VHH binders against Uncharacterized protein AF_1994. Designs and how they scored, part 9

Target 1, 207 residues: Uncharacterized protein AF_1994, of Archaeoglobus fulgidus (o28285)
Amino acid sequence: SVTVGHTTVYYTNVPDAKAEVLAGYLQEEFGFTSDTDILLSMSGNEYEVRIPSSYSSPSEVEESFKVYFALLASRVSEEVFFGSPVKLVLVTHQNDELFAVKNQYSFEKAGRVFVYFKGVDREQAFNLANYLESLVGENYDWDVIFEQSEGVYHVVPFVGINDASELTPEMENSYQSMATELEDVLGGDVVVHLVNFEGYEVAAFEG

## First folded at step 21 (VHH)

Design cc2 (from bb6 with Y32W)
Fold by OpenDDE, fold request of step 22:
Structure cc2 (fold): chain B 207 residues (1-207), chain A 118 residues (1-118)
Amino acid sequence: as target 1 above (207 residues)
Amino acid sequence: QVQLVESGGGLVQPGGSLRLSCAASGRQFYYWHMNWVRQPPGKGLEWVSGISSSGGSTTYADSVEGRFTIIRDNDKKMVYLQMTSLKTEDTAVYYCARTWGSKTYQYEGQGTQVTVSS
């Protein structure tokens, strides 16, 4: 086992260095203030990371947490395991599975903007990240899903609104402009999808 | 690592109002349900209020329902607790805490002292 802060990673058939990096990563990510035991293992070419929680049943796990967990899986894959497949498993204190997710996206970041991309080139993800970094507020972090389907770039920033009625004219104008500008940045048709932190689409803007 | 820092506590008279603030770090905040919990003198930790990640859902303990309002500002990574009609029994150290399953909360801050006294 290896311990960083309050995070202890128990591992089998995994290099010590990876376990240590994971321990530090999760300590930083979750900020555990009490001793927490993480289980790290490999199944084939996939790393399995079991993270304990105080949830009692799967139904208690919030949708926003599931979204978060999914994004985290992609980040862990890229930043801890150098792009290797990762399965994050949220478990009870008794090690019963509550929620599991595999990494689905490649990960690119520019400052406070994290782009989770699939079906697009890393270069495009990089361009998107840099563009968005120029727009993001100083105290704001952006998680953005970036995909391409049928020749259309789909840019999906997670936002803190739950209904389209919450959009001010200024916000609408800003996101519309974003969609338009991104067509120049990316060199193709763009649709910006505003999705709340629970994963529900609130609005869409076509370039 | 992710941090939660509480502020805004103080001494108030019964019936008074007070607004607590919690400053959060890290993008994790956006996806986490946030809570206020408090520890009265000589008592254990008790849940006060919770708010969903997007702020669309709020919950309150029976003891504070109708008097307290929890608000979050994701743009600023802030959580607030507006307290009105304060009572002596509201005296406690208040903590901002993230949900970590059921009604188990993780909090890292030092809390902020709220004292309601004549």
Scores: ipSAE 0.856, ipTM 0.937, lowest interface PAE 0.5, mean pLDDT 95
Fold by ESMFold2, last read:
Structure cc2 (fold): chain B 207 residues (1-207), chain A 118 residues (1-118)
Amino acid sequence: as target 1 above (207 residues)
Amino acid sequence: QVQLVESGGGLVQPGGSLRLSCAASGRQFYYWHMNWVRQPPGKGLEWVSGISSSGGSTTYADSVEGRFTIIRDNDKKMVYLQMTSLKTEDTAVYYCARTWGSKTYQYEGQGTQVTVSS
């Protein structure tokens, strides 16, 4: 096993160095203040990471945490395992599965703007990340999903409003302008979908 | 790295008011349900109040309901606890914490001392 801070990774069929990188990554990500034992294994080409928690049942896991966990799976895949398939499993202290996700996206960033992308090339994801960083600056944490479907680019920023009633005309104008500008930046039709941190769409703006 | 820093504590008379602040760092904050927990002198930690990641759902311990209000500002990564009608029993170190299970909370700050005395 290997320990970084309060995170200890017990691993099977994984190089020591990768287990250590994972331990450091999860320690930083979760900020564990109590000793936490992570199980890491590889079967075929998929890494499985089991993370214990004090939840007692699947229904107790918050929707926003599930959204976070899903994004984390893509970051772990990219940053710890160089894009390899990853399954993250939230478990009880008895190792019973509560919630599991597999990485669904590749990952690109500019400053603290994180772009999780699928079905688009990395150059486009990089252009999107840089554009968004230019709007908010290098110290703004912003998670954005970026994918293409039916010939349309879908840009999905997570935002701090809960429903459409919180939109002001100024916000609508700003996001409409962003949708329009992104058609030039990305070279195609764009829809910007604002989602809250529980993953529910609040508004959409066609470029 | 996740950071939670509490402030706003102090000495206040019974019946008084106080507003605690919690400054968070990291994108994880946006997705976490957040809580205030407190440690009264000579006692263990007890849960005070919680707020959903969206801010739309709030919960309170029976002992504080009607007197305390939890608020979050996701753009500023802040959680507040507005306390009114304070009692000597509210004397404690108050910690900002994230939910990490069934009635289980993770905190990392030094907390902020609230003392209610005449």
Scores: ipSAE 0.747, ipTM 0.877, lowest interface PAE 0.9, mean pLDDT 92

Design cc6 (from bb6 with K103N)
Fold by OpenDDE, fold request of step 22:
Structure cc6 (fold): chain B 207 residues (1-207), chain A 118 residues (1-118)
Amino acid sequence: as target 1 above (207 residues)
Amino acid sequence: QVQLVESGGGLVQPGGSLRLSCAASGRQFYYYHMNWVRQPPGKGLEWVSGISSSGGSTTYADSVEGRFTIIRDNDKKMVYLQMTSLKTEDTAVYYCARTWGSNTYQYEGQGTQVTVSS
């Protein structure tokens, strides 16, 4: 085992260095203030990371947390395991599975903007991240999903609104402009999908 | 790492108002259901109020319903508790805490003291 802060990683068939990096990464990510035991193992070419929680049943896990957990899987893959497949498993204190997710996206970041991308080149993800970084408000962190389907770029920023009625005219204008500008940045048709932190789309803007 | 810092506590008379603030660090905040909990003198922690990640849903303990309002500002990574019609029994150290299971909360802050007294 290896311990960083309050995070202890128990591991089998995994290099010591990987376990140590994971321990530090999760300590920083979750900010554990009490001793927390993480289980790290390898199944084929996939790393499995079991993270304990105080949830007692799957139905208790909030949808927003599931979204977060999914994004985390992609980040862990890129930043800890150098792009190797990762399965994150949220478990009870008795090690019963509550929620599991595999990394779905590659990950690119520019400052406070994190782009989770699939079906597009890393260069495009990088360009998107840099563009968004120039727009993002101070002290605001932006998680954005970036995909391409049928020749259309789909840019999906997570936002803190639940209904389109919460959008001010200024916000609408800003996101419309974003969609238009991104067509130049990315060199193709763009749709910006505003999604809340629970994963539901609340508005869309076509370039 | 993730941090939660409470502020805004103080001494007020019964019937008075007070606004608590919780400053959160890290993008994780956006996805957390946040709560206010409090610890009255000589008592254990009790849940006060909760708010969903996007702020669309709020819940309150019966003891504070109609008097307290929980608000979050995701742009600023802030959670607030507007307290009105304060009572002596509201005296406690208040903490902001992330939901971590049913009736389970995680917090690391030192809390902010609220004292309601004549």
Scores: ipSAE 0.880, ipTM 0.940, lowest interface PAE 0.4, mean pLDDT 95
Fold by OpenDDE, look of step 21:
Structure cc6 (fold): chain B 207 residues (1-207), chain A 118 residues (1-118)
Amino acid sequence: as target 1 above (207 residues)
Amino acid sequence: QVQLVESGGGLVQPGGSLRLSCAASGRQFYYYHMNWVRQPPGKGLEWVSGISSSGGSTTYADSVEGRFTIIRDNDKKMVYLQMTSLKTEDTAVYYCARTWGSNTYQYEGQGTQVTVSS
């Protein structure tokens, strides 16, 4: 086992260095203040990371947390395991599975902007991240899904609104401008999809 | 690492008002349902109020319903608790906490003391 802060990673048939990096990463990510045991294993080419929680049943896990956990899987894959497949498993204190998710996206970041991308080049993801970083507030973090389908770039920022009625005219103008500007940045048609933290689309803007 | 820092506590008279603040770090905050919990003297932890990740849903304990208002500002990563019509029984250390299970909360801050006394 290896311990960083309050995070102890128990592992078998995994390099020590991987376990150590994971321990540090999860300690930073979750900010554990009490001793927390993480189970790291490998099945085939996939790393499985079991993270304990105080949830008692799967139905208790909030949809927004599931979204977060899914994004985390992609980040862990890239930043801890250098792009290797990762399965994150949220478990009870008794090690019963509550929620599991595999990494779905490649990951690129610029400052506070994290871009989770699939079906697009890393260079484009980087360009998107940099563009968005120039727009994001100093204290604001942005998670963005980035995909391409049928020649159209889909940019999906997670936002803290649940309904389109919550959009102010200023917000609408900003996102419309973003869609238009991104067409120049990316060199193609762009649709910006505003998605809430539970993963539901609340609005869309075409470039 | 992720931190929660409470502030705004103090001494107030019954019927008074107080506004608590919770400053959160980390992008994780956006996805967390947040709560205020409190620990009265000599008592266990008591849930006070909760707010969804987007702020679209709020809940309150019966003891504070109609008197307290929970607010979150995702732009600033802040959670607030506006307390009005304070009672002596509201005296407690108040903590900001994320949901971490049914009626289970993870709080890491030192809390902020609220004392209601004539």
Scores: ipSAE 0.845, ipTM 0.932, lowest interface PAE 0.4, mean pLDDT 94
Fold by ESMFold2, fold request of step 22:
Structure cc6 (fold): chain B 207 residues (1-207), chain A 118 residues (1-118)
Amino acid sequence: as target 1 above (207 residues)
Amino acid sequence: QVQLVESGGGLVQPGGSLRLSCAASGRQFYYYHMNWVRQPPGKGLEWVSGISSSGGSTTYADSVEGRFTIIRDNDKKMVYLQMTSLKTEDTAVYYCARTWGSNTYQYEGQGTQVTVSS
């Protein structure tokens, strides 16, 4: 096993150095203040990471945490395992499964803007990240999903409003301008979908 | 790592008001249900109030409902507890904490002292 801070990773079929990187990554990500035992294994080409929690049943896990956990799977795949397939499993202290997710996206960033992408190339994801950072500055945490389907780019920024009734005219103007500008940046048709932190779409803007 | 820093406590008369603040860092804050918990002198932690990640749902302990209001500002990564009609039994150290299980909360700050005394 290997320990960083309060995070201990017990592992099989994984190099020591990789387990240490995972331990440090999860310690920083979750900020565990109590000793926490992570199980890491690899079977075939997929890493499995089991993360204990104090939830007692699947229904108690908040939707927003599930959204976060899904995004985290993609970051762990990219930053710890160099893009390898990853399954994250939230478990009880008895190692009973509560919720599991596999990485769905590749990951790129500019400053604190994080772009989770699928069906587009990394260079475009990086261009999107840089564009967004230019708008909000280097100190703004922003998670954005980016994918293409049927020739249309879908840009999905997570936003801090609950539903459409909270959308101000200033926000509408800003995101409409963003959708229009992104057609030039990405070189194609764009739809910007605003999603709250529980995964609910609250508005959409065609470029 | 999420860091939580509480402030705004102080000495107040019964019937008075205070607003507590919690400053968070890290993007994880956006996805957490956030809570205020408190520790009265010589007692264990008790839950006071909670707010969903989007801010759309708020909950309160029976002892504070109608007197306290929890508010969150995700853009500034802040959680507030507006306290009114304070009673001596509200005296405690107040902590900002994320939900981390069934009635289980993770807090990382030193808390802020609220003392209600005539």
Scores: ipSAE 0.691, ipTM 0.864, lowest interface PAE 1.1, mean pLDDT 91
Fold by ESMFold2, fold request of step 22:
Structure cc6 (fold): chain B 207 residues (1-207), chain A 118 residues (1-118)
Amino acid sequence: as target 1 above (207 residues)
Amino acid sequence: QVQLVESGGGLVQPGGSLRLSCAASGRQFYYYHMNWVRQPPGKGLEWVSGISSSGGSTTYADSVEGRFTIIRDNDKKMVYLQMTSLKTEDTAVYYCARTWGSNTYQYEGQGTQVTVSS
């Protein structure tokens, strides 16, 4: 096993160095203040990471945490396992499964703007990340999904409003301008979809 | 590195008001349900109030309902507890904490002392 701070990783069929990187990554990510035992294994080409929690049942896990956990799976895949398939499993202290996700995206960033992408190339994801960082600066935490479907780029920033009734004219103008400018940045048709932190779409803007 | 920093406590008379603040860091704040918990003198932690990640749902312990209001500001990564009609039994160290299970909360700060005394 390997320990960083309060995070101990018990692992099988995984190199010591990767287990140590995972321990440090999860310690920083979750900021565990109590000793936390992570189980890490590899089956085939997929890493499985089991993370204990104090939830008693699957229905008690908040929808917003599930969104976060899904995004985290992609970051762990890219930053710890160099893009390898990853399954994150939230478990009870008795190791009973509560919720599981697999990484769905590759990952790029500029500053603290994180772009989770699929079906587009890494150069375009990098261009998107840099464009967004130019708008908000290097110290703004921003999660954004980036996909292509049927010849259209879909840019999905997570935003701090709950529903459409909270959308101001200033936000509408800003995101409409973003959608238009992104057509030049990405070289194609763009739709910007605003989603709240529970993953529900609030608004959409065509470029 | 401490990710949650509480402030705004102090000494007040019964019936008085205070507003507690909690400054958070990290992108994960956006996705967490947040809570205030308190530790009265010589007692364990007790839950006071909670707020959903979106801010659309708030909950309160029976002992504070109608007197306390929890608020969050995701743009500033802040959680507040507006306290009114304070009673001597509200005396405690107050902690800001994320939900991490069924009635289980993770807190990281030193807390902020609230003392209600004549």
Scores: ipSAE 0.675, ipTM 0.859, lowest interface PAE 1.1, mean pLDDT 91
Fold by OpenDDE, fold request of step 22:
Structure cc6 (fold): chain B 207 residues (1-207), chain A 118 residues (1-118)
Amino acid sequence: as target 1 above (207 residues)
Amino acid sequence: QVQLVESGGGLVQPGGSLRLSCAASGRQFYYYHMNWVRQPPGKGLEWVSGISSSGGSTTYADSVEGRFTIIRDNDKKMVYLQMTSLKTEDTAVYYCARTWGSNTYQYEGQGTQVTVSS
């Protein structure tokens, strides 16, 4: 086992160095303030990371947390395991599975903008991240899904609105302009999909 | 690492009002259901109020229902607790905490002291 802060990683068939990096990463990510035991194992080419919680049933796990956990899986893959497949498993204190997710995206970041992408080049993801970074405030963070389908770039920022009625005219204009400008940045058709933190689309803007 | 910093506590008379603030760091905040918990003198932690990630749902302990209001601002990564009609039994250290299971909360801050006394 290896311990960083309050995070202890118990691991099998994984190099010591990777376990240590994971321990530090999860300590930083979750900020555990009490002893927390993580289970790390490897099956084939996939790393499995089991993270304990105090949930008692899968139905208690919030949808927004599931979204977060999914994004985390992609980040852990890229930043801890150098792009290797990762399965994150949320478990009870008795090690019963509550929720599991595999990494689905490659990961690129620019400042406070995190782009989770598939079906597009890392260069495009980088261009998107840089564009969005230029629009964000100092303390604002973006999580953005970035995909391409049938020649159209789909840019999906997670936003703090739950209904289109919450959009002000100024916000609408801003996102419309974003869609239009991104067509120049990315060199193709763009649709911006606003999704809330539970993963539900609330509005869309075509470039 | 991710942090939660509480503020706004103080001394107030019974029947008075007070507004607590919690400043959160990290993008994780957007996805967390947030809570206020408190620790009265000589007692363990007790849950006070909760709010969903979107802010669309709020819940309160029976002891504070109708008197306290929880609010969150995702743009600013803030959580607030507006307290009214304060009682002596509301005296406690208040913490901002993320949901981490049923009746289980994780908090990282030092808390803010609320004292209700005549």
Scores: ipSAE 0.886, ipTM 0.942, lowest interface PAE 0.4, mean pLDDT 95

Design cc6 (from bb6 with K103N)
Fold by ESMFold2, fold request of step 22:
Structure cc6 (fold): chain B 207 residues (1-207), chain A 118 residues (1-118)
Amino acid sequence: as target 1 above (207 residues)
Amino acid sequence: QVQLVESGGGLVQPGGSLRLSCAASGRQFYYYHMNWVRQPPGKGLEWVSGISSSGGSTTYADSVEGRFTIIRDNDKKMVYLQMTSLKTEDTAVYYCARTWGSNTYQYEGQGTQVTVSS
């Protein structure tokens, strides 16, 4: 096993160095203040990471945490396991599964703008990240999903409003302008979908 | 690492008001249900109030409902507790904490002392 701070990783079929990187990554990500035992294994090129929690049942896990956990799986895949398949499993202290996700995206960033992408190339994801950073500055945390479907680029920024009634005219104008400008940046048709942190779409803007 | 820093505590008379602040760091804040928990002198932690990640749902312990208001500002990564009609039994160290289980909360800050006396 390997320990960083309060995070101990018990592992099988995984190199020591990757287990240590995972331990440090999860300690930093979750900020565990109590000793936490992570189980890490590999089977058929997929890494499985089991993370204990004090939830008693699947229904108690908040929707926003599930969204976060899904994004985290993609970051762990890219930053710890060099893009390899990853399954993150939230478990009880008895190791019973509560919720599991597999990485769905590759990952790129500019400053604190994180772009989770699929179906587009890394250069486009990098261009999107840079464009968005130019709008908000280098110190703004922003998670954005970026996909292509049926010839259309879908840009999905997570936003801090609950529903469309909270949109101001300034926000609406800004996101409409962003959708239009992104058609030049990305070289194709763009739809910008605003999604709240629980995963619900609150507005959409066509370029 | 996620960091939660509480402030705004102090000494106040019964019936008074205070506003506590919690400054968060890290993008994880956006996705967490956030809570205020408190530790009265010589007692364990007790839950005070909670707010969903979007801010659309708030909950309160019976002992504080109608007197305390939890607020979150995701753009600033802040959580607040507006306290009014303070009572001596509200004396405690108050912590800002994320939900991590069924009545289980993770906090990282030193807390902020609220003392209601006179």
Scores: ipSAE 0.688, ipTM 0.867, lowest interface PAE 1.2, mean pLDDT 92

